# Designs tried in a protein design chat: miniprotein binders against q56419. Part 150

Target 1, 326 residues: q56419
Amino acid sequence: MEGRTLEEVQEEVFKRHGVLVPKKELEDLAKALEEAGLLLTEKVEARLKEEEEKLKRERPMRLAGLSYPEGEREARAFLEAFRASYPGEGEEARVLLMPHLEPSRVPEVYGAALAALEKTPPPERIYLVGVAHRPLKEKAAALPVPFQTPFGPALPDLPALQALDALLPFELFNTPLAFREEHSLELPLFFLKGRFPEARVLPLLVARRSPELGEALKVVLRDFPGLLVLAVDLSHVGPRFGDTPLTRTLAEEARRRDLGFLERLAEGEPEAALAFLGANPTRIDGVEVVASLLPLLRERKGKVLAHRLDLEAPTLSAVGAGTLVL
Short names: E, the ipSAE of ESMFold2; O, the ipSAE of OpenDDE; V2, 0.75 times the mean of E and O plus 0.25 times the DockQ between their complexes.

## First folded at step 13 (miniprotein)

Design za52
Fold by ESMFold2-Fast, scan of step 13:
Structure za52 (fold): chain B 326 residues (1-326), chain A 107 residues (1-107)
Amino acid sequence: as target 1 above (326 residues)
Amino acid sequence: TEEERRFEELLIEAWELLFLGYQSGNPEILRQAIELFKEALEIAKRTGDPEREAAVLASLALAYYELGDKEEARKYAREALRIAEEKGIEYVIEYARRLLERLERLG
């Protein structure tokens, strides 16, 4: 690729196909797609402009019929089945850490989150912070539109979003297309909307650590109090994630890493949690979210309600998931 | 043409689902992506476009690889490689060979 950075190639692949792939594979795919004439098709560009225009009005469901039922009645039964999968009682949350991977893989972890929501007074608004799985123009982004769910639309908290935007050194509403296909918001939102049908939402994505986001959120939460939800997965291990096949040692290390991280967060020590992961914490999905939200997590004690390292035998891979209340 | 437009629509939707299935860990989404790639493959075959056919076959190989179906992944990667070698499509040759190497590491 003459004169193009890897970031520019990644943006082109994302813009044309909505795919974010591992760096080495991205180079091969970008070359293949360019030679096939797919990266520069006017039809793909026109389609992306049409999708972006639609996102100015609403964010449609993407995972309905795939990860959760489309119908309201079936969706309610589905949600209650997840609550039943967790035998414990929850605890009141001011901050909730929950996963965003496929719920059916870790039902007791989502059940623990639901148990915590049962003990939590209904919030006026939810600050839902997920992980960007596609490039953002800035370190973080939000989409100020209704998000469709089987329980009705989750309405944006426009005054709180505008207050947040005003405090940030960058445009908050900067990458609408990143929200078109974003399970780290959609999957937690399904459960949150099911439990708190009247709560408004601030749907936020973090791509890179943004201390300014955490500082701004601390200020906004004083004027616009609500539930803070960190929708993050934990360890990603194995070939599905560009690593070697899972071994007993790697699985044990992943469990120890996940639990050590969560327990330090529960002690109100988020810097210690990050330090515990060591010099290269690249295999925990939520690191950039936690690093961005340090001011909101310090000196706030809580409890780890559930943890699971979900083993995916066919790919010799695993993903860690946990529920933490602060 | 109408078929050309349908091919492009199927391809971008299949890649978006492949990404979602990969990141969320939902195999049903990967299976849906595979179905859309198979529809795109039939259009490429019908319209006699070996470059698009090879590219879609390589995409199917990747989707099955992410699904953990090593035998189907190997089958589609080999078919993509066969067409690419016959027609001199260097980028598909390179991609398919690399994917086959990864499949060997898995066993």
Scores: ipSAE 0.011, ipTM 0.514, lowest interface PAE 8.6, mean pLDDT 84

Design za53
Fold by ESMFold2-Fast, scan of step 13:
Structure za53 (fold): chain B 326 residues (1-326), chain A 107 residues (1-107)
Amino acid sequence: as target 1 above (326 residues)
Amino acid sequence: TEEERRFEELWIEAWELLFLGYQSGNPEILRQAIELFKEALEIAKRTGDPEREAAVLASLALAYYELGDKEEARKYAREALRIAEEKGIEYVIEYARRLLERLERLG
């Protein structure tokens, strides 16, 4: 009960449930909760240690049966259905920006990414850069193990990962547990592995702006050429994200912000894209990824293939998603 | 597509009216929101989008609930829940169940 007094707890219970709990019972409850918290902490620490040890060998699927099918045959049909949802043709990508939002919410955006992958020669490796949804010990991290998918394991490119680690001022393999549950890598990887089953992967997470990561990646990509994938979502607006309820004006502003950001990236102007977001870049979860990868995005021209502002009903909220090829 | 863009326009406008109708207590504004949601529902059905169909049905349930029409609210909430359960649309499942529970408590 850190930060709450017994008197505050007593008052809150009375207000919500109309029950006045005697102080002695609250004291006994607080002691029991503290003891249970210590036991839970010990058990949680032991469980996390076990999970960390398991992650030294492989990263298992977490979203199979939820966001995509577990079986290879069903997964293949699922992937083809997403491709079919996009009526356009793709463009070859050397850099691909795609979402990590739940795929069923924006099927045509993932379909556009698949269309781009159809036009892209199979890469020997994929640099998959996602957004950390859990704290990292450093600004960025990687996990050098096979990632399980319905299409078989996505194998790590160990030489390229080691080359990257050697060029960074911090240990790249610093937070294995951050990868245990990370949809910004798992969801794009499903589509990438289905299209390029033989490509090795560098699974990378960015938590905070790391210019040194972009500089190091520019060097590594010269020696270990591959496809760079930025797995990022765009505007996050509405009450679910701490904003006011979505209105027509706010939705129009979000669409304009997303498209202005993507079009500036497509012109090879990533600094202009970041500046366009103004004083509130945290509304786009990919801003730290783009800011970290500036050396890889400058002077690369390309095309926005798809964009959707997905309306989350009935929360009056929305998340932007887009597909950009560079 | 143009129909997907039209759906989004109707969806946002309907929610603006629903919110305004709720805050003002004006049943005419709520009825306007309902008509826009019904138009959006037809687009979702024509385009074969079960997620948007379920979301619009849940929104219609809320609009009828705010209007005081418990029978229509229950009807739309049940249909939203049916489609959401078939397709695994968790946010609609949670919302429709909560609304049905609230409607049951009220009688």
Scores: ipSAE 0.000, ipTM 0.313, lowest interface PAE 11.0, mean pLDDT 83

Design za54
Fold by ESMFold2-Fast, scan of step 13:
Structure za54 (fold): chain B 326 residues (1-326), chain A 107 residues (1-107)
Amino acid sequence: as target 1 above (326 residues)
Amino acid sequence: TEEERRFEELMIEAWELLFLGYQSGNPEILRQAIELFKEALEIAKRTGDPEREAAVLASLALAYYELGDKEEARKYAREALRIAEEKGIEYVIEYARRLLERLERLG
């Protein structure tokens, strides 16, 4: 060809670095580095192929020693500290909404999730639904391999995953590399595996609304009952997310938006929750997940256990986090 | 060469961590990206490659910008611009000037 187009450069950045870059500075620098031949070489492509092949066997920890301790003893103490940060009792969950942002920023919210897990009978399997932070070939994906944790590997529920795959109009196991670096699964999984060490998992990522995923999951859950976990963050506001600098008014709007969304979910009205967000639903990471899982959320009442809007003063930005039991 | 391969590996891993840290809002991941960029910078300096050195310095500036450390971001952006102007590395000049302008607007 005559040289690279902007679309081809963006495709390579998406392939290696995840979803569309939100900041112009990131786009410009990535393009400059790619043009200089610093982002991709034949050796890097060979490495990606090797890493994709390795992901067919297991998913290693990426955030151990960064977001949680590497050792089992230290990891256990870490879990207990988070539980202690929440003064309330939990409630039994059949569906749990919990965050996936850095746990140390919202310890009481993760503590509320742990409290709910304490009241929940150990499930045979966990349907862990996170948000894709890297492009997927399809609207959703799963990786049917053991996920490493400090508490040992979280084993995949292969029969349930295969049943799900059979019901979908697309290949479920379509983008292994998207799981190599995915905190929306890894961070919740750390807490879930610590509390339910024997539970198998279905690690699922949603990139775009997939009502067919929700319909298929409704069928699979009847044959393979388990705990459904929506690992989603709430409002993202400020320059870190391509928005205006945080003000007191914007922070209050974000809190109101988060709580209004969660309260409507707690009433078993997920369509009303989505409608409440209005024209800016994508400012909440969980919108595509909730929209995909409507059949599993309708008419299921519950309770909001915790909510926090965590402020990043240096970046004038904030991220909302909540724990909801249904 | 082996050093060229290591430089490329460091840059790619650092960029992956930069994106992960940015998306998750985890400053420790951003700091790890910065350490990998600093390792790449040492290789660029040893091999005497001003284009690679300027590119790494620009990457460090962006990483510190995402971390919210405006002063370190300015420091690395200015150094990237200095080398890029001295050696005529146009794409780094354009990028560094733009980042410095944005940092000025932020205050």
Scores: ipSAE 0.007, ipTM 0.401, lowest interface PAE 8.8, mean pLDDT 83

Design za55
Fold by ESMFold2-Fast, scan of step 13:
Structure za55 (fold): chain B 326 residues (1-326), chain A 107 residues (1-107)
Amino acid sequence: as target 1 above (326 residues)
Amino acid sequence: TEEERRFAELFIEAWELLFLGYQSGNPEILRQAIELFKEALEIAKRTGDPEREAAVLASLALAYYELGDKEEARKYAREALRIAEEKGIEYVIEYARRLLERLERLG
């Protein structure tokens, strides 16, 4: 025992190697491997410095060939297949909540998001708010560089990002490496860029609730109007997330919690949505994003277009996903 | 050595893919992590490094566990435990035993 906390070990491993191990099993092994000196090499550190330098210029695709096709033609066909998976028509969105889970698991949910985008006039910019899956130095962060996609680079809205940075009590551009491998931005961006190829983007990550982010965004949106996208998943249930194996009862509870949360958001009552989760607790990664964006969600009514609790039979676990238009 | 550096590169990339696959829910990414861990395992075996070998075997067990392949997870966890017990690598012993216990509860 070194006297260091597991969080300190995990943070050091992340800073040096970009590895974050969030669950107990991963945490225990990561700590053991660091103590054995197996993770820390100067060559790996040099490569992470190279990656950080690259992120000053652009954010390359990480999931191309893994979650979506790399080529533009194939990517277009892939996107259209997702739209076809949703039989309904969309609604115009001023705020869109969509998932960031592997798209192939919930195609009709992404299809519903595409249907909503189909009804939405092309925005000049998209405020894309995802969930940090790696530690951030502050409660939230942004990366002001082009994000590569199969449809060409999604360009940053530099004036809007600078306006946002100026209104926050912390440095907005604080953790570039957190964006190197971040599916909560990359997967929604694939669909958003495919539909709105000319829109600039503000790629934002939330790690912990930041009311100051929501207040600042309300001001920035007045001067730089655009589409607000909350890229969040819903319930996380089962052993993969540190819970007991999924049962029919637990799955039904998760569906009710997801829908109760989304429907309260659709009524323009985000505080009621958060209170509902407090009374019916579950692991929804979207709560920190919603809690941060309260000023943008109040009194904005809309519609839940799709919801699915997707089962991972091999792990007896499930993840909820939904599409909400406000 | 050059092989030690290659081991570290493979091991770190495999862990990044394990995390990415776990968080995004994409099993093909987990399978790619497994292939990189297997390459790292061959290096550990060739270099005769039982601590690295045990660590990779434990990592493979976790990757298969996250993939939901309980039998492969159990196989690799048992191999990790065997080497760790033979060489007195206490932290791998503890990790492998806890993972096997978790696998038992899942059936």
Scores: ipSAE 0.521, ipTM 0.801, lowest interface PAE 2.3, mean pLDDT 86

Design za56
Fold by ESMFold2-Fast, scan of step 13:
Structure za56 (fold): chain B 326 residues (1-326), chain A 107 residues (1-107)
Amino acid sequence: as target 1 above (326 residues)
Amino acid sequence: TEEERRFLELFIEAWELLFLGYQSGNPEILRQAIELFKEALEIAKRTGDPEREAAVLASLALAYYELGDKEEARKYAREALRIAEEKGIEYVIEYARRLLERLERLG
């Protein structure tokens, strides 16, 4: 706070809110706050605290009307259309890997996940592990509130979340604001709540590999059994992700890397899956999640139900998506 | 003022939608971000604030770039740069120049 420049304050506001604040507003507001005996950062902090306070009650839908319908009847029809897009049968899942990419881009992949859920007995709780798309204060975080869906609120499993928090070397409930705009939880949750309306959830985000998270989760799952869901996308290729425009060769390489990764996970060999990615592990956003959850993935054999590398033609980029049951 | 608060609310919401659309891969969310940025642009023009105008033009350029609309992105980036250079708005100058360089590499 003390000795910070206006440029540093502007950068902080941009990082926290994802907004480019004009210098005139920062200068004028800073002067007004100085005269009132307050600093600009105090007003920004007050706004952040207000947003955090709202998240203490519930996590509202953000993608309703955008990625899925708001109404329950329309949402049900939408979900069934995804199931219909996958012609195969599912398999029972104890661990499910599914995407969090915009569902309309890979409907058959979400359909495969729905097929697996059809074969899976309703769990008492779902451990939903997504990827943090905003900074976390710690390597991982959770938000212990109801998450709204068109099928009603997905209620948090408070006893299981508290048990997990107690076993971790950091505060689990550390970054509520990171959950306000988080599609890696909201999009999979839409499908999971539609199939298991009575299941409670543990909404978890991973920002960086946390082996302590996987170790703690293994203990918690023993006492609070449930379905483990890894909501991760696979290859990210093309200019949108800092690469050259997509070519046939690059697309084939991405497909090969995605499938090789998933197949090794299906053999119960997550370390081999990570090693297979070689020197470019960051090109698959699931790497940090898989690396964190190693103790839960070892020696679990399963099956890859679906995979697609979806082309984004206007940007000559592509994102891989897959469904794996373990 | 009320208009200044409205500008900021639209601008923040547009940026949140821009990031959400970019990260989730949903182009309709990017289009909604563009609509909100255009509303913010009209307020900036109406209130005669060149810094806000330059900032929102640069934001529109980025939104169109993420949508894959290179020509609209280039148009808005050039306009943002023009105003920013005239007024000495360094962060917008740097922002717009980087985006124009990326657009040149894409062709």
Scores: ipSAE 0.617, ipTM 0.827, lowest interface PAE 1.7, mean pLDDT 85

Design za57 (at its last look DockQ between E and O 0.52; V2 from the best seeds 0.00; counts 0 for: pae E 6.3 > 1.5)
Fold by ESMFold2-Fast, scan of step 13:
Structure za57 (fold): chain B 326 residues (1-326), chain A 107 residues (1-107)
Amino acid sequence: as target 1 above (326 residues)
Amino acid sequence: TEEERRFEELFIEAWELLFLGYQSGNPEILRQAIELFKEALEIAKRTGDPEREAAVLASLALAYYELGDWEEARKYAREALRIAEEKGIEYVIEYARRLLERLERLG
């Protein structure tokens, strides 16, 4: 599809981290089916090319009717129900870390994010940084088009995106198809647009750590101030993610790593947060985003508002989610 | 044919939902993928296409594995392996054996 193979991805990870990541079941079968001509057909390729052209104009909703309601009135009630699920008060955010996990799994964590947004003055723009779940041609990418939501389109901040592109050593708008199905942007954007309907957005994906992205963003944020949102999940543990079945010990380790990571970020010590995780054995997916955004996170103190390790009882697996304001 | 077109549409959409449900953690999306795979399976059976049948059975095994329904995952993996061994569909044989080994370690 995009010219990157699983072997190329594994080689990049090995070069950077010194660990060869084994193939996942889903990726192994998908690749075999593509090679057999059953998953990647001429018709699929033609459709993807057509969809890539459409993405030059707008990014449609993919999860409407699946993870959130399609209608504006129903979407508003849904959002308010999430806020009501969190009994605490928020704190003003200049940087917000929030999850991108299926919202119904961790309603109180999204509720905490909504509480923080209530205490935050409406920003002119939101820098929304998610995690790439599809290969990118570069370490990071953006898509400079309106993103549809039940609350109307989230409009791109074109001057800020162009300023960012100009400061990077690679083309920022490099992989439009990676944005076609990207829940790490779509799910947080639902909540952000519901609270800040007038804010423009910079939708950014990180695939691998890019220190140059953080340095460029620091410059752009000075000239184009706004809310920085890191849309990341925390620990991923259990058979669904390559571990043995969840035990009390593994769950305790995941909670300890999640909270230790968040608390060090809250102290304005992002390098200490990364060092605390070491080899990242519980697979916190925010590592590459935090490592890319170091200059924006240093010496910025804040508060952890919520944390949950959500159990998937059928899979004996769990995913961590948290809300942090800086 | 029309059935070949319908198979492709169902199979591709099911895989897109499988990826989406897996990554977002939404089990209802995985269940939707399973229903589309089951429709694709009936077409493969009617048209007598053992490679498509084995491919769909392997995909169902993976989808049930991601749902945590390990009994259904084993059932579909075993059936995929049976057809793949009879017809010499090597990539399905390799995949189904590895998945069954993993399921044995789980319980």
Scores: ipSAE 0.727, ipTM 0.872, lowest interface PAE 1.1, mean pLDDT 88
Fold by OpenDDE base, look of step 15:
Structure za57 (fold): chain B 326 residues (1-326), chain A 107 residues (1-107)
Amino acid sequence: as target 1 above (326 residues)
Amino acid sequence: TEEERRFEELFIEAWELLFLGYQSGNPEILRQAIELFKEALEIAKRTGDPEREAAVLASLALAYYELGDWEEARKYAREALRIAEEKGIEYVIEYARRLLERLERLG
């Protein structure tokens, strides 16, 4: 009986339940507290098991009342205000790259996404690809259940999800707990559901680059056409992310990398976009998503509608966000 | 005991909010986490559990650090370190020292 050390079990639970925060300071303390038995108890394990069972039926809102209004009327007013924050007109999107950052930080970027959606015929389904900020068992995952929104549940496209699963060399329906609080899906979905209430959704997360995902999706999209949405942020710079406080030089480098990345995507050159980033020293969030979806992004030309490097003044840190249509 | 149960509930919920606030970039979530940690801290003080007290203090230091409140972060980190050194809580000692070193580099 290869006795997993308590440490291995704790590490596994930590990994399974997505408590891993990419920041070393958070990870170190969380791990230490877990090892001390303060973050993982029998009660917590039981609760997580129950939550996992519930996630077989639906994914409840986690950020309602925090990042967006819970009530439908207020939610619609919220959408309108965000749309109003972007003065331009959108373009029809077959592929939409949009942020998943706290909406209040980059309202005009979300506004640009809404503007694009106004010019987009209602899709039958939306392939929503987010970033896994928690560990996944596989490179990518899906949760084939309704996602709750103020506008009603976003229903999964089960036939398309099943078709995708059948083409992947790994089990697509893995790590349901990773979806429980994943804002990279919830925040974009608010805007998408508000605009396209009848569209079915394929909620997908990418933890690591999966070329297989892009190839599989390319095939699935032939039989199950829809809007592809990449919910990704751009550069993360400053003390919150391990850098010195934001300087003009650091901000300029972040902007250069963000825009250079987006512009190359807009030219239909996703490989060039990835190559441009190199080691990704400004920590562009969407790299693994783009790397996974190369077959779907190649040769598609589009337009950058918005970009912002948003300063979080108290932490002297900044996060890049952009909206791109293809 | 009921107080121990309440502490565990608060502490776990506070950490869930801490992670969510950090990930989403919403400072209001971090403020909510801080309020729960403060309540947990009061329980730990009443029960006389120095490990729980030191753990909450370290967590508060981290939460304030994530908010960019360096002064409060230093305050709680120092208090965590003091209690941890007095009681020999090594993991808190190590963490609090590292956090204080980082806070010193931020000015």
Scores: ipSAE 0.647, ipTM 0.875, lowest interface PAE 0.9, mean pLDDT 91
Fold by ESMFold2, look of step 15:
Structure za57 (fold): chain B 326 residues (1-326), chain A 107 residues (1-107)
Amino acid sequence: as target 1 above (326 residues)
Amino acid sequence: TEEERRFEELFIEAWELLFLGYQSGNPEILRQAIELFKEALEIAKRTGDPEREAAVLASLALAYYELGDWEEARKYAREALRIAEEKGIEYVIEYARRLLERLERLG
C-alpha cells in the first residue's frame, strides 16, 4: 500500500469484505503475512492453478467434520437438532435471510430458517447469495458447478445462471478461487440442501454492491422462479473487528442496529433499512447484498423470526445473526 | 527435500485453516491451524531455516490473537520478532511489531 491514499486502502478493504472496517490494521497485517506466505513457497501458484481447474468441475466440502458432520445419517440428525433449537413455527418464504456464522454459535437462528423452509413449498431452484470473503474480479460472481454436501451434490441451475450472466455488464463466472473457502455459501447450503434435496442452486457471491445484479435477478426470477436466500450476518463489534472491548453500551447499539435493519426490511423498505445504518458503525455484514438486491426486496413484507447477538467471550467481541422471511 | 516439501504442505494448509477459522468464527478450526503451524515450526527448526521459523512464529501469533489467547499471541510474536531482527527479515519485523503494539493496547 506504498503510495496509496487512505481512501484507496479503505475502498479496497470495503470491496474485499463488503463492509467498512473502521480499524483495518489487523486485516492489512493478515494480508501482508498471507502475501509473504506466497513468497515463501515456490509451488503456491501451481497449487492455486490446480485448485482453480478443480473448481471448474465441482466445489468440494471444506467444512465437513469441522462445522457439520460428513456422513449423511449424522448430517440428517444434526439438521433435526438445529430445527429443535427453535421451538416456534415458521412462515412461508419467497425470500429468506439467514446467517452464515458458524452454526453451533447461533443454533436457534438456523433453526428458525429451517422452520421457515418447512412452510415453504419445495422450490425448483435456490438463489443463494453470500458475501465474498476473498476478492472478486468483479462486483459479484457465480460458480456454475456442483457443490458437494453430505446430502449429495447441489446441482447448478445452468440455464438460469447463463441467463443471469447474459444480463450483466460483466462476466459472472469470473473468480473460481474465491469459492474455494467461502463459508457464506457452504454453511447455509448444508441446511438448504438438507431440506430441499431436489432444488438446483445458483451460488452467488457479492463483493461490492451491484445494482445491475439486482435488476438482472429480477428478470431472471420471472422466467426461473425460485427461493431467494440472502446468506448474511449482521453486526460485528469488538476488538476482533477494530473496536474497544465489548461493553453493554456497544452490545445494545449492535442489537438496535440489527433489529432496526431487519424490521425495516420486514416492512418492505430496504432503502430505509440501509439509511438507518448510516455509516454502518456496527459493521452489519449484509449491507452490500441488500444494496445489490433492492429491486427484489422493495414492497415485500414479512417477519423477523429470530435474532441473536452472539458473544465471543475470549475475543471480547460479538456477531449478530438473524432469520427474516419475506 | 522431503522435509522442505512437508513444511510447505503444512504451512499452506495451516494458512487455509486460519483463514477459514477467522472468517467462519469457528475456534476449533483455528486450533487445528495452530497444530499444523506447530508441526511446521518443528520442521523449520530441524532444517535450520530462520525465515521459515520466523514466518511460522508470526503465523502462530496471528492465530492465537484471533482466538483471543493474547498471552500466547504475545509469546509467539516476540519470538518471531527476535529471529526476524537477528536475520533482517523485514516483513516479519514489520508484522510482529504492529501485532505487539495492538496486543499492548488490549492488555
Scores: ipSAE 0.116, ipTM 0.623, lowest interface PAE 6.3, mean pLDDT 85
ESMFold2 (binder alone), look of step 15: mean pLDDT 88; pTM 0.895

Design za58
Fold by ESMFold2-Fast, scan of step 13:
Structure za58 (fold): chain B 326 residues (1-326), chain A 107 residues (1-107)
Amino acid sequence: as target 1 above (326 residues)
Amino acid sequence: TEEERRFEELFIEAWELLFLGYQSGNPEILRQAIELFKEALEIAKRTGDPEREAAVLASLALAYYELGDYEEARKYAREALRIAEEKGIEYVIEYARRLLERLERLG
């Protein structure tokens, strides 16, 4: 907290650097910065309050025209192209793990998810659990409004969301602004809405491990059955993520970590999957989601349909993506 | 003017997205910020406003830096510094030099 007087700043600079900065110059600079800072801060704050109010009504598309087409016809063709990129038949999912990475980077992985959805009976609702990419006031959050898509709005399952809220020790609808810009929900939702246009959605974000969320969801799913979707990416390696440049060894280690994690989940052993990652579990952004949802993942056997470690050559970095059906 | 208002809208929105992209680590949000900054840059160039142009160029440099595109970040930072030094825009000079120092430490 810096509430220092100009005299204190002037004295400290003189004692440390032997430089006497005229008080008038410091005063003029502070006044100019204060006026500019107040104007910018007030405008930003007013804009964020306006966006928060808009989010009480609906969640607009943010990645339309960027990660997917904004027109319904073009969006439909785009979705079908991803399905065509995967040669497999898919398998029925009660729980689906799919990525939220930019779809064009791993089309066959999204294609595998679409293949699984093809084999899955249309659910009444989808529990879409993503990863918070900005701070939440609580460990988890939801936004109970329609989410716009090129296929029409994905409507919230208000009764199920209220049932979930009632079982949690914190307010579920606690950070609406976190949903303004959230690709871990928007990108999977594009594919899910395209395949299940009548399904309602529970859009959920996990920031930190919340065992309370998993326990509450187990109860809610019994009364409000639906498809559980974990929208998570796998390994993040290379300089873009604060690591060394990608080597063959690092890439192979990342692939082994991803597959070992997914295979243990497929055996119905989520605790073993978390333990397998060892000292570096946070390199997979799905760790907090899996750790929160343990009661829903135990003893559910399934299959890994696809996995890719996608190279971003300019940054010598890579992100893992996979599709798992349970 | 209308163009001045449009510049302000784009610049503020782009900075909000840059801040959100930084906080979330979401590269798609950073790319969206970059596109809005590029629109603002075209307005600054057309209106012949070197102060706004330098500010947007410095902002683009930071956005590319956060995106991990260090080559584009250096390009925009150098151009921002050139205009800022020519016109005596102290805020941008300090900002661009500091960012270039970070980029040099990356090697």
Scores: ipSAE 0.000, ipTM 0.125, lowest interface PAE 21.8, mean pLDDT 82

